# Designs tried in a protein design chat: VH-VL binders against Mitochondrial Rho GTPase 3 (MIRO3). Part 6

Target 1, 175 residues: Mitochondrial Rho GTPase 3 (MIRO3), of Arabidopsis thaliana (Mouse-ear cress) (q9ma88r425to599)
Amino acid sequence: RKVVQCFVFGPKNAGKSALLNQFIGRSYDDDSNNNNGSTDEHYAVNMVKEPGVISDTDKTLVLKEVRIKDDGFMLSKEALAACDVAIFIYDSSDEYSWNRAVDMLAEVATIAKDSGYVFPCLMVAAKTDLDPFPVAIQESTRVTQDIGIDAPIPISSKLGDVSNLFRKILTAAEN

## First folded at step 7 (VH-VL; framework fv_pimurutamab)

Design m56 (from c4 with light chain Q53Y)
Fold by ESMFold2-Fast, scan of step 7:
Structure m56 (fold): chain C 175 residues (1-175), chain A 116 residues (1-116), chain B 107 residues (1-107)
Amino acid sequence: as target 1 above (175 residues)
Amino acid sequence: EVQLVESGGGLVQPGGSLRLSCAASGFTFSSYYVHWVRQAPGKGLEWLGVIWSGGSTDYGNEFTSRFTISRDNAKNSLYLQMNSLRAEDTAVYYCARRYSYGFDYWGQGTMVTVSS
Amino acid sequence: EIVLTQSPATLSLSPGERATLSCRASQDIRKYIHWYQQKPGQAPRLLIKRASYSISGIPARFSGSGSGTDFTLTISSLEPEDFAVYYCQQYYNWPYTFGGGTKVEIK
């Protein structure tokens, strides 16, 4: 697996742009100069080394931010054929952000099933530096169990340390 | 627009069972977490439990063995199965829609009276 | 579990007066508290979220304040329709708990 395509979903203000800012060599593909409508894409590309393995195991991780409209995502079912891992990022201090991210995950999972695509889905809890409270952690854990996915991966967009998330994305792509 | 309507309350003997229903309309029921909250006559509110969108449940510590929450997303309905009822279970039972770790819409309530 | 103590149990006031209702938590819950209004024979209605955030459609005379263990709901000038029971609810830790309520009644 030389290239891993990670699609980034999440509601407005969830921290998607902040996450992509942690990568070197980011680019924008948003057709914003075209007045007839836009495919609006934002993605970052970086070479990531697998822990404990050097040289020949270097991989390229591509984070592709999926455009949203009215809390829904704008992405064709055909485009999902390129997805190796989908992440759904939310503001851990805002229940609305959580609910919208979970709804997006359910919609993407349904499209993938209907189209015969198989890729892991991960929840990402952003803005954990805003001091999440015990019940938010308890409930997000219960809800992910309820829908059959792994517990949310915490990150701090303010602190900017997301290395653990990138390692988990690469690991998920292998399984 | 958004509406929750409870039904199924009534008089029941101690040790008996009763099933409450809550009919939802005006929103995408399957996307919401829904709770049961009860209120004894002249007393305050007591959180009973929640059912998540996928059907998993969590309860207040005192309710786990006697009460069961379930949902039927195709029918936009929520249920509370109550077993081994006691006089202390006498209360108005409300279903409520989750909002920001609280509740934005509540049903009108249905009265359950446990007495001999 | 986190216990919420509301005081006074009953507050007797006249229309036009300022009402100040207290809710105290048994431990630090930061600002993770909501306030509800319940009129006789009706279901509760959400009034204030996260200690001090306003809810659309709720009159500006209702305001909330506080953090940590001490919280206050204020009604700046009581209207006839404000005579009701008010409840606080914490969401800092499970299980969710409510206060015992404060009844605001006509003097």
Scores: ipSAE 0.505, ipTM 0.747, lowest interface PAE 1.9, mean pLDDT 83

Design m57 (from c4 with light chain Q53N)
Fold by ESMFold2-Fast, scan of step 7:
Structure m57 (fold): chain C 175 residues (1-175), chain A 116 residues (1-116), chain B 107 residues (1-107)
Amino acid sequence: as target 1 above (175 residues)
Amino acid sequence: EVQLVESGGGLVQPGGSLRLSCAASGFTFSSYYVHWVRQAPGKGLEWLGVIWSGGSTDYGNEFTSRFTISRDNAKNSLYLQMNSLRAEDTAVYYCARRYSYGFDYWGQGTMVTVSS
Amino acid sequence: EIVLTQSPATLSLSPGERATLSCRASQDIRKYIHWYQQKPGQAPRLLIKRASNSISGIPARFSGSGSGTDFTLTISSLEPEDFAVYYCQQYYNWPYTFGGGTKVEIK
C-alpha cells in the first residue's frame, strides 16, 4: 500500500478547504472554514484505487493543506522532504488568484531545487463553474509549459467534478 | 530603484536586422515576465510580445516571423532580435515589467528608424 | 482583437479644471482595463489599475470608473504636470491592446 503525500498550496479563497472537504466525502462547504485561529496544517485522508494499474496496489492519498501567513509559507524547507506531489489551487475566475498560485509554485520549486528534492507540481483551476478569466486561461498553458509542468487541471467542488484531479495526483506520484 | 534601460536602437535600412537590449536592475529579474511594447512617432502604443520567466515567448501575430525575444537571467538582460525590418517598424521600443496583466515599470525607450 | 476607442482625441483645458476622458471597448471586458499617463519624451506610467483601483504614489486627483464597455478616467483639478497623453489598455483577451490615446493640452 503506497502512501502518497500531496501538499496543497494556494491563495486564500482559492478553494483549498472546499477541495479537502470534497476529498473526505463531505458536500461542498466554503472557504470560510479556513480561519486564522486554526492550526498550521489541515489533513484529509482517503483511500483511492487507480484503475488499470498493473501493480494491483491500493493507494492511500494524504492531502496536507499549507497555510499562508504574512511571512510567506508556514512550511519549512525540511518539511518538503515528505512531499510526493504538490498542487497549487487557484480560483479560475480571479486574475490575482492565478498570479499568486504561480508565484507560490515558483517559490516552492526554487526551495525544492535548492534542497535537492524532486516532486511533480500540478496547477489546479478551481471554481470552473464560474465565469472564467479569459487571459488567465489563454496564458495558463503557455506559463505551465514555460515552467515545465502539465496544463492546469480543472475542478469544481460545487459540481463534484474532482475525480480526475485525484487520478492525476496518483499518476504523477509514480512518475 | 527598479530600472530598465534599453539600448541598441539606431538607423537601419529596409530589409536589415537589429538587436535591442534591455538591462534590468533593482529587482529579481529572473522571477518576472517582461514585455516589449513599441510606439511609432506620434502614434499610440502597440504590444509586441512577452517572454516568460523560464524563457518561453509569445508574440502579436504580425511579429512572430520577424522578431525574437530572449533573456539572459544571469546578466539581468532582455533582448529583441529584429529581422527583415520595414519602414513601418520605425518606432520607440520599450521594455516593460509585467504587473497584473499590465506594466508597472518601463525603460526610457530606444529609437529604431528604418529608412533608406 | 478587442479595439479600444478613446475620446476625445484632444482635450484642451486650463489648470484647475476637471478632465474627463473616455475609453470604449468593442466588447464586454468587465473591469479588465488599466490607464497610463505618458508625458512628452517619457515612457508611459501606470496610473489606474483594473478600471478604478489606485496606484501607490499617484495623486488622489486621478480616479477611474466604469465596467463592461464604457470606462472613464477623471482628473478632478488639473495641475501643470498633468498635461500629457493618456492611454487605456485592456487585458481581458489576447492580444493586449491599447486605445489611441487622449491628449490633454493647455488651452
Scores: ipSAE 0.507, ipTM 0.751, lowest interface PAE 1.7, mean pLDDT 83

Design m58 (from c4 with light chain Y91F)
Fold by ESMFold2-Fast, scan of step 7:
Structure m58 (fold): chain C 175 residues (1-175), chain A 116 residues (1-116), chain B 107 residues (1-107)
Amino acid sequence: as target 1 above (175 residues)
Amino acid sequence: EVQLVESGGGLVQPGGSLRLSCAASGFTFSSYYVHWVRQAPGKGLEWLGVIWSGGSTDYGNEFTSRFTISRDNAKNSLYLQMNSLRAEDTAVYYCARRYSYGFDYWGQGTMVTVSS
Amino acid sequence: EIVLTQSPATLSLSPGERATLSCRASQDIRKYIHWYQQKPGQAPRLLIKRASQSISGIPARFSGSGSGTDFTLTISSLEPEDFAVYYCQQFYNWPYTFGGGTKVEIK
């Protein structure tokens, strides 16, 4: 049994809470959902099984929402030592949401490099049931390629499809 | 304060080469995409190309074979290598910083004159 | 390539008048257009982003509107410093093209 810790970054209203709630809704674990208390922690836990894998090892995914203030994230450099996969979510219908998410990725990548931490980064395009942005497909593809990460992964909380994202997280965690 | 300063312009003969520089200050240069835009005398603005933060480049169709954009993040500098220059390349060349899909800061421009 | 057509090429007005500048795209670019001002001997300055979004430090008399293929830059009451050339630029796809410009001049 392996535990994969995913830190979820993104600007306000990007869909972080919706992602965590959708994650819980597919495979809920009541003990791991922090909806109350004096701490502003928000996280979700789910056990994901990869169909068709010879060694059928169950993996526990933990999605932890990183707090933000004034468009910056509130996370110590030491806390990043626990990160196995960093997720940067943005509202695909909002130009500034994309820009803020890319800024956050650059900042986290800089901290990781300075601290000697290595973990994969994934961009997640939320609200794809709306008119998506960036509409310049070449631009979003070039930016992610230039940074050395995969193209943004589309999800929609209204359409209920997040299976591809979970599969991508597992693949990234093993690379 | 954010600043971009171009240099290296001047008079060059047709068929010649020239390298322009753009010195950036007041921001984390390595985190930004930077563009080159030119403007011929009495004409409009023409997008030349971009270099992304990691060093990949994209150009306008007419520039891909003769022009090369590069950057040196350690020196906070952007470059434009121009080869096989023609009279039609006579223009003021601007470097510009990309932010939120707009060019929020521009250099003052450097004049390149291609003439015999 | 996306072609941007600005009209009129020259707009002759007096201080205090309203200026309306047009930019037409050869295809639907949604709202992915910026407006720039260029004064003689100076670099361009960003005025409006994404068709209608204001820029910090730009006077409130400048506003943008439009979607799809037709865009407008409006200066509600011209000040002497507003007599300049104005360019639209699309960022829907590269090459990132500019319009030919509209020169706002004193009549």
Scores: ipSAE 0.220, ipTM 0.635, lowest interface PAE 3.3, mean pLDDT 81

Design m59 (from c4 with heavy chain R97K, light chain Y92W)
Fold by ESMFold2-Fast, scan of step 7:
Structure m59 (fold): chain C 175 residues (1-175), chain A 116 residues (1-116), chain B 107 residues (1-107)
Amino acid sequence: as target 1 above (175 residues)
Amino acid sequence: EVQLVESGGGLVQPGGSLRLSCAASGFTFSSYYVHWVRQAPGKGLEWLGVIWSGGSTDYGNEFTSRFTISRDNAKNSLYLQMNSLRAEDTAVYYCAKRYSYGFDYWGQGTMVTVSS
Amino acid sequence: EIVLTQSPATLSLSPGERATLSCRASQDIRKYIHWYQQKPGQAPRLLIKRASQSISGIPARFSGSGSGTDFTLTISSLEPEDFAVYYCQQYWNWPYTFGGGTKVEIK
C-alpha cells in the first residue's frame, strides 16, 4: 500500500530514538497530556523511494514507537489493524537487549494471532558499530530460523545503513 | 527458586544408549535456551550442545550424530538421548540455563559410566 | 576452536593470601570470557562475566581483569570456602570452550 505503518518495539536503550531521529532528522510526540503511565506515542514520517522507480510512485513510511509498560504492553484493535509491519530493535552488543526483543516479538505475535491479525515481524540489530562478535551473529541467525522469521537486519546510525532497513520494511509490507 | 534436576544416569555398556532428563522449575522454561555440558572424572568442562526456545538444536564437536537434545515445554523438561556410547563418554552430565552467553544455573549433574 | 590455557594448574595458598589466576586465549576474544568456581561434588557457579563484570551474590573479594588474549581472576583475601577449581570460558566463537582449570588448594 501507499502508506506503510511500521510499529517499532524494543527494550530501553535499544536504539529506537536514534532510529527515529535518523529517519526524519527528528521525532515528535503526539500525546502531551498522557502522563499517568500509559504508552507515549512517538512518530517519524518520511517518503521512501524504492530503487528503480520514479518519484511519483514513492511510498510513505510511518515509524511509530511503542513503549513497554512494567507488566508488558497493550495493543488496541485499532493499532493491530493499522500495523503493516512490526520491527523489534535490539542492542547487538547486549544479550539482555536481544532476549527482551525476542520476548516482545513473541508477545506481539501471540496478541495478533489471538485477535485475527497478521503482519510481518522483523528483528533489527542496532549499534552494529559497537564490538560485534561472531557468536552473537551465529546465534541470532539460528534463533530467528527457530522462530520462523528472517535473519536480523543490521543497522548503525554512524554507518548510514538505515536506508536498507527501510527498503526491507516496504518489501515485507507488500508480502 | 530456579532449579534444574538431572536424572537417568547410570552404568551402560559400550555401544549402548541412554536417555537423560532435566526437570526445570522457578523460571519460564519455554522462553529460555538450555544447554548440556559434561565433565569427565578429574577433567574439565566440555560444552555439548544447546536447544533454542522453539526446539531447534546445535551441537559441539563429535556430538552431532550420536546425541540428540529435545525439550517438552509443557513438562518443563529437557532431554539428552545418547547413542553408540563409548568409554570416552564417561562423565557427569549437567543441564544448564543460558545467561549472557554463559550459564547462571546448573543442575547437580548425573553420572554416566560407560564400561564393560 | 579457541583454546583457553589456565595457569598455574595448582595454586597452594593459605587463608588470607591473595590468589591470582591466569587464563590465556589462543586468539583475540576481546572481553568475551566468563569465570566459574567449582567446589568438590558441586556444579560450577558463575563468578565473573565479560572479563570484569560482577555477579549478584558473589563476594566483593572476587574480581576479573584483562582483554584480548590475557585474563586474570583475583581473590583479594582467600576464605576457607574459596578453595576450589576455577574455570574460564570464552564466547567469542563457536563452540564454547573452557580452560583446563586452576585448582586453588590449602597449603
Scores: ipSAE 0.543, ipTM 0.781, lowest interface PAE 1.6, mean pLDDT 83

Design m60 (from c4 with light chain N93S)
Fold by ESMFold2-Fast, scan of step 7:
Structure m60 (fold): chain C 175 residues (1-175), chain A 116 residues (1-116), chain B 107 residues (1-107)
Amino acid sequence: as target 1 above (175 residues)
Amino acid sequence: EVQLVESGGGLVQPGGSLRLSCAASGFTFSSYYVHWVRQAPGKGLEWLGVIWSGGSTDYGNEFTSRFTISRDNAKNSLYLQMNSLRAEDTAVYYCARRYSYGFDYWGQGTMVTVSS
Amino acid sequence: EIVLTQSPATLSLSPGERATLSCRASQDIRKYIHWYQQKPGQAPRLLIKRASQSISGIPARFSGSGSGTDFTLTISSLEPEDFAVYYCQQYYSWPYTFGGGTKVEIK
C-alpha cells in the first residue's frame, strides 16, 4: 500500500504523544530536504523508505492518535473504516498500563467485527529504556499468544528506536 | 455485588480425582483472569495457577502434571480438575479474581481432604 | 522462586497499640508486593497494593512501606477487628509467592 492509516490507541501517559514526536523526528533524519513530516493536534505523517530501493517501495505512513477521555477512547464506528492497522501502546514499566491497553484492543476488535472491518492489531511496549518488571514481560508475551496476536513490539521514545515498529506496521498492512 | 462461590470439595482417597467448581456473579466474568490458590490446614497461602482470557493456563511447578484449570464463560464458571491426589494436597482451595497482579475478591474456599 | 519471610510469626498486642509486621524477600523485588488480611474462617482480603498504595474501603490506620528486599505493614492503633493473620505476596516474577504469615493476636 502507498498510504497506510495507523490508529494509535493507549491509556494516558503510555507514550502516544512521545511516539508521534519521535516518528516526526525520524522523518526529518530520513528526509533532509523540506521537513515534510508534520504533527498538528494528534496526527503525524511521514514517508518510509527502504535503503537502496527505488521509489516504488516508498510508503506514506500516517499515525493518528486516538483521543481519550475518562479512560475511554473518543472514536466513532465510522472512523474505524479508515483504519489499515491499529496499534495499542502501553508503558512497559507501569503494571496498569498493560491491562488498560488490552481492554482497548478488545473493545476495538469487537467494534471492528460488528462493523465488518478487518485490520491487524499490534501491541507496542513503550518506555523500554526504563526497567520493566519481569512479570510484565512474562505475562504480556503469554497473553498476546493466548489471544492470537504477535508479541509486543518494544520501543523507547527517548532513544528513538522506532524503525522496527514502522516496518512491522507496514508489513501488517500489506498482509 | 461481586461473588465467587466454590464447591466440589470433600474426602478423597490417595490416588483419587476430584473436580472443583467456582461460580462467579456480579461482574463480567469473561473479562477477568482467574486464579486458584490453596491453603493447607494451619499453613500459609500457595498460588496454584491462572487461566487467561483465551483459555490458556499457567501453573506453579508442583501442579503442572496433576491439575488442570478450565473455564466456561457462558456459565460464569471456573473449574479445577485434580488427579493423582496425595495427602499433601489436603487444603482449602480458593478461586480468586485477578487485580493488579494480585487478588481483590476471593471465594469462601472449599475443603479437600486426601486421606485413607 | 522468590521466597518471602515474614516476622514475627506471632505478635501479641492489646487494642490501641501499634503493630509493625515485616516481610523480607530473597531478592530485590522493587515495590512489587501486596498485603492481605485473613480472619479466622474467612478468605484473604487485599489491604495494601504495590508496597504502599491504599485500597478503597480499607481504614487509614493500615499503611505499607519499603522497597527492594525489606517491607513493613503498620497498623497505627489496633482495633478489635484487626486481630487476624497477615500475608505478603510478591508479583515481581513467576511463580507468585506468599509469605508464611504473621498472626496478630490479643495479648
Scores: ipSAE 0.473, ipTM 0.731, lowest interface PAE 1.8, mean pLDDT 83

Design m61 (from c4 with light chain N93Q)
Fold by ESMFold2-Fast, scan of step 7:
Structure m61 (fold): chain C 175 residues (1-175), chain A 116 residues (1-116), chain B 107 residues (1-107)
Amino acid sequence: as target 1 above (175 residues)
Amino acid sequence: EVQLVESGGGLVQPGGSLRLSCAASGFTFSSYYVHWVRQAPGKGLEWLGVIWSGGSTDYGNEFTSRFTISRDNAKNSLYLQMNSLRAEDTAVYYCARRYSYGFDYWGQGTMVTVSS
Amino acid sequence: EIVLTQSPATLSLSPGERATLSCRASQDIRKYIHWYQQKPGQAPRLLIKRASQSISGIPARFSGSGSGTDFTLTISSLEPEDFAVYYCQQYYQWPYTFGGGTKVEIK
């Protein structure tokens, strides 16, 4: 089976742990240094299938949480070579969470360009409020359009929203 | 030191056009969203528009058809093209650097007077 | 658009006194408001972000409070350099709007 490595970025308290739990996969703390970097890694692994379809092309999705330390992310340039899709999760109710996630995307995009790596980047909006503030929605849509990526994908505790995200990750990895 | 310096203001007749410039230094200009804000004499501040890091723009409702914001990252410069000017456009025009949905650094402003 | 109404328009006080400036929004903007100081002939300076959060380099005598529609900027003890015009700015929805300003002047 094909394995898709999805790196999960986002500021502290953005919902990374909740996303991994909603994936309903196994969570790991990996103390080993597989990529010669100094990274504290947390993984969730599961299979993602299209509802109602059984196919030999079903893929295994690995969500690898990139740890945060002192407001920066801990990841070696070499480790990024294994990335098939990067997602940047933020708390849609918090302007600082959005700004930090965009900064992380810019940092990762710069490292990827400098290293010659190519992978799709997706913004993921974790909803904590019933009433989102309009400026954050308007500007997040404009900023993603401006930098050439898809509009942020909203997720909630509803399983359907999470399944749609995982399907989009797999589709992005194939292109 | 972070600096923004506006230029290009002056006296213009109603119906005329004018292009303002803003020269940035002391930071990585290409990485920031930059805004134009104006202030009529003795009045408050009015948000005009923004240009995102990649060059896309958004404006306040009154400005979409008459004003155009652009940037030249190689020159660390921001521009405001103003067309079909009216007496109500008389103001000091500031360029400002985006910070947390607000503005942390502003230029000194350049005065545009629209009068016959 | 969201209208911000600042009051009073002018506040006449002496150095050492407490200044309390009001900003009222035409609708609930939660805490999505910033405060700026503008001295004559100068550009505005960011003082307080998100209703009550401090900005590095701003003296501790400046504080902000409020949520929803009513916001306050407080200067606990006026210094000579604090006599200026103060503006609130909302970022709840486009277009960004500013209040009309409160001028704090020497009595």
Scores: ipSAE 0.494, ipTM 0.734, lowest interface PAE 1.5, mean pLDDT 83

Design m62 (from c4 with light chain N93H)
Fold by ESMFold2-Fast, scan of step 7:
Structure m62 (fold): chain C 175 residues (1-175), chain A 116 residues (1-116), chain B 107 residues (1-107)
Amino acid sequence: as target 1 above (175 residues)
Amino acid sequence: EVQLVESGGGLVQPGGSLRLSCAASGFTFSSYYVHWVRQAPGKGLEWLGVIWSGGSTDYGNEFTSRFTISRDNAKNSLYLQMNSLRAEDTAVYYCARRYSYGFDYWGQGTMVTVSS
Amino acid sequence: EIVLTQSPATLSLSPGERATLSCRASQDIRKYIHWYQQKPGQAPRLLIKRASQSISGIPARFSGSGSGTDFTLTISSLEPEDFAVYYCQQYYHWPYTFGGGTKVEIK
């Protein structure tokens, strides 16, 4: 049994809290969790078994919401030492959300490189039920190729389907 | 304030080459996708191409073989290299900052005239 | 390519009058259209985004409407500074395309 530390980044209103709520088995609109929101860090723990292994090892995925001040403070390099996978979530109906998430990825990648840390980065397209743009598929794929990461993983926080994301995290953590 | 300023336009002969520049100020240039758009005299606007933040480029199909977009983030500058120019390339060339799958700030434009 | 057809090509009006400009797409583009204003010798200026959404700094007399294939830009009461060429632009599919423009000129 191993623990995979996933750091969740994203601009305000991108769906970070909704994603964390999905990991703890709560609905997208969990009022209780919203009222009890932490100021800097929010933990969500879920156990996922590796598919296709007869004698598999259960893995524990820990999602930590990372909050960055609106003025763009870079994160402590010490905090990134614990990161196994970085997740950048954005509102797929809003280009500002996409641009800010990409900016955050560049910022985190720079800190990691300067500190000698290596971890995979995944883009997550949230709120895909809110009228996504056809051209966004073409452009988001191109932009992620441009910066050397996998194409964005679509997710609907409202519907609570995160299975594909869990598979992608496990695959990225192994590579 | 956000500003984009093109330069390098002029008169060139058919088959010639020309390099346009666009100087950006008032925003974090490296964080934005930037585009080139042209406008032939008396005609509408035509999208030419884009350069992404990492330096990759995409063009309209008719421009891929003759035009090259590049950027220098340290100099806050965008470039358009134009080769094998034809009379139908005569136009005002604008650089533009990407915003919501459109363009919120444009340069003043630089005129390229392709004529003998 | 998606073709945008703007009509009329020229609209002659007096200050204080209402201007209604049309943009028609060759296929359904939902609401993925922007409007721009271009004055003689100047660069285009973003006026309306996503068919009907306002842009900060743009006067309230400008409004957009429509969905699917038919879109309208309305100027409720023309000011002297509004006499210009107006362009629509779609972003439903690559490449981005613009309409041919509507020139709003003083009568």
Scores: ipSAE 0.424, ipTM 0.700, lowest interface PAE 2.0, mean pLDDT 81

Design m63 (from c4 with light chain Y96F)
Fold by ESMFold2-Fast, scan of step 7:
Structure m63 (fold): chain C 175 residues (1-175), chain A 116 residues (1-116), chain B 107 residues (1-107)
Amino acid sequence: as target 1 above (175 residues)
Amino acid sequence: EVQLVESGGGLVQPGGSLRLSCAASGFTFSSYYVHWVRQAPGKGLEWLGVIWSGGSTDYGNEFTSRFTISRDNAKNSLYLQMNSLRAEDTAVYYCARRYSYGFDYWGQGTMVTVSS
Amino acid sequence: EIVLTQSPATLSLSPGERATLSCRASQDIRKYIHWYQQKPGQAPRLLIKRASQSISGIPARFSGSGSGTDFTLTISSLEPEDFAVYYCQQYYNWPFTFGGGTKVEIK
């Protein structure tokens, strides 16, 4: 019954659309969520159960892609009031993708603080089936510790491995 | 205009201590990682350490026990506390702003001479 | 730690000549290398990023090339202000490391 709203941020080509397609069980090439694409929003919805627990209190998880342009987010500060978990996705094989995702997290954290909103932030390392940029991996634990969040969660949208991400989102939403 | 200005260098005896400062202006200091890099006379560049935007620090192995980096975001300032100084610590000390996994702006450096 | 070896240590040339500076990495670093220029008594200045990408304000005579373990900085026609020490820096792995430098001096 509880709805967990996750806002998905990340630089262009970081894998946001691929993540949303994998989340609802669609193939990597399926972009049907963009039908009616006159809106600034791209959604994926699923119902998630706690692993190993039979529960009558199943949660509905909603991933909402936050669209970007070169100079910032296409998202008002008022829209962040609906955010339960913020996800920052980056291409683990791209040197600039990590820095841009960290900058986005800092921007969103500043807006949340200024507006009095509180929600957990998660970093997601996408395209881990490609050759990773080692410095981003090596810095990721230190940088996430420095800003007070969990280490990045690796996923491969091509392989459909998002189960660990679902568990992390649910855990973050409860904490 | 982005500026970094080091100060606090000078002559110090072996075993002594010294605190260097770096004053930043022209950018949002709190958003950047900043580094200390040193250069001994006639030698190349040697990375000393970094302070991340939230205040955590990392150092080169040879510096971890004697050197401490800190920052004061309200004053747009970076510091390097140097203890138990040795003759081989004689160098120009630069503060540098992190950019694209390198350094786009450097201070002019401050000279530290460790000699009796 | 990744070691960067710059050669030659000193390159003696006249204004108008082409300068070719080498930087070799102890392992494959793809294109994750920057080049810096340092004039006597001055701080280093970023010249080239990611092996071959230009920096705004840097003269077009400076260019970089290479990938993997072998990298080159080229100055197509030396101007008097180009006589300086040049350093490469890798960012493939922590810790970031610099090469020993190549001094380009007037012949």
Scores: ipSAE 0.484, ipTM 0.750, lowest interface PAE 1.5, mean pLDDT 83

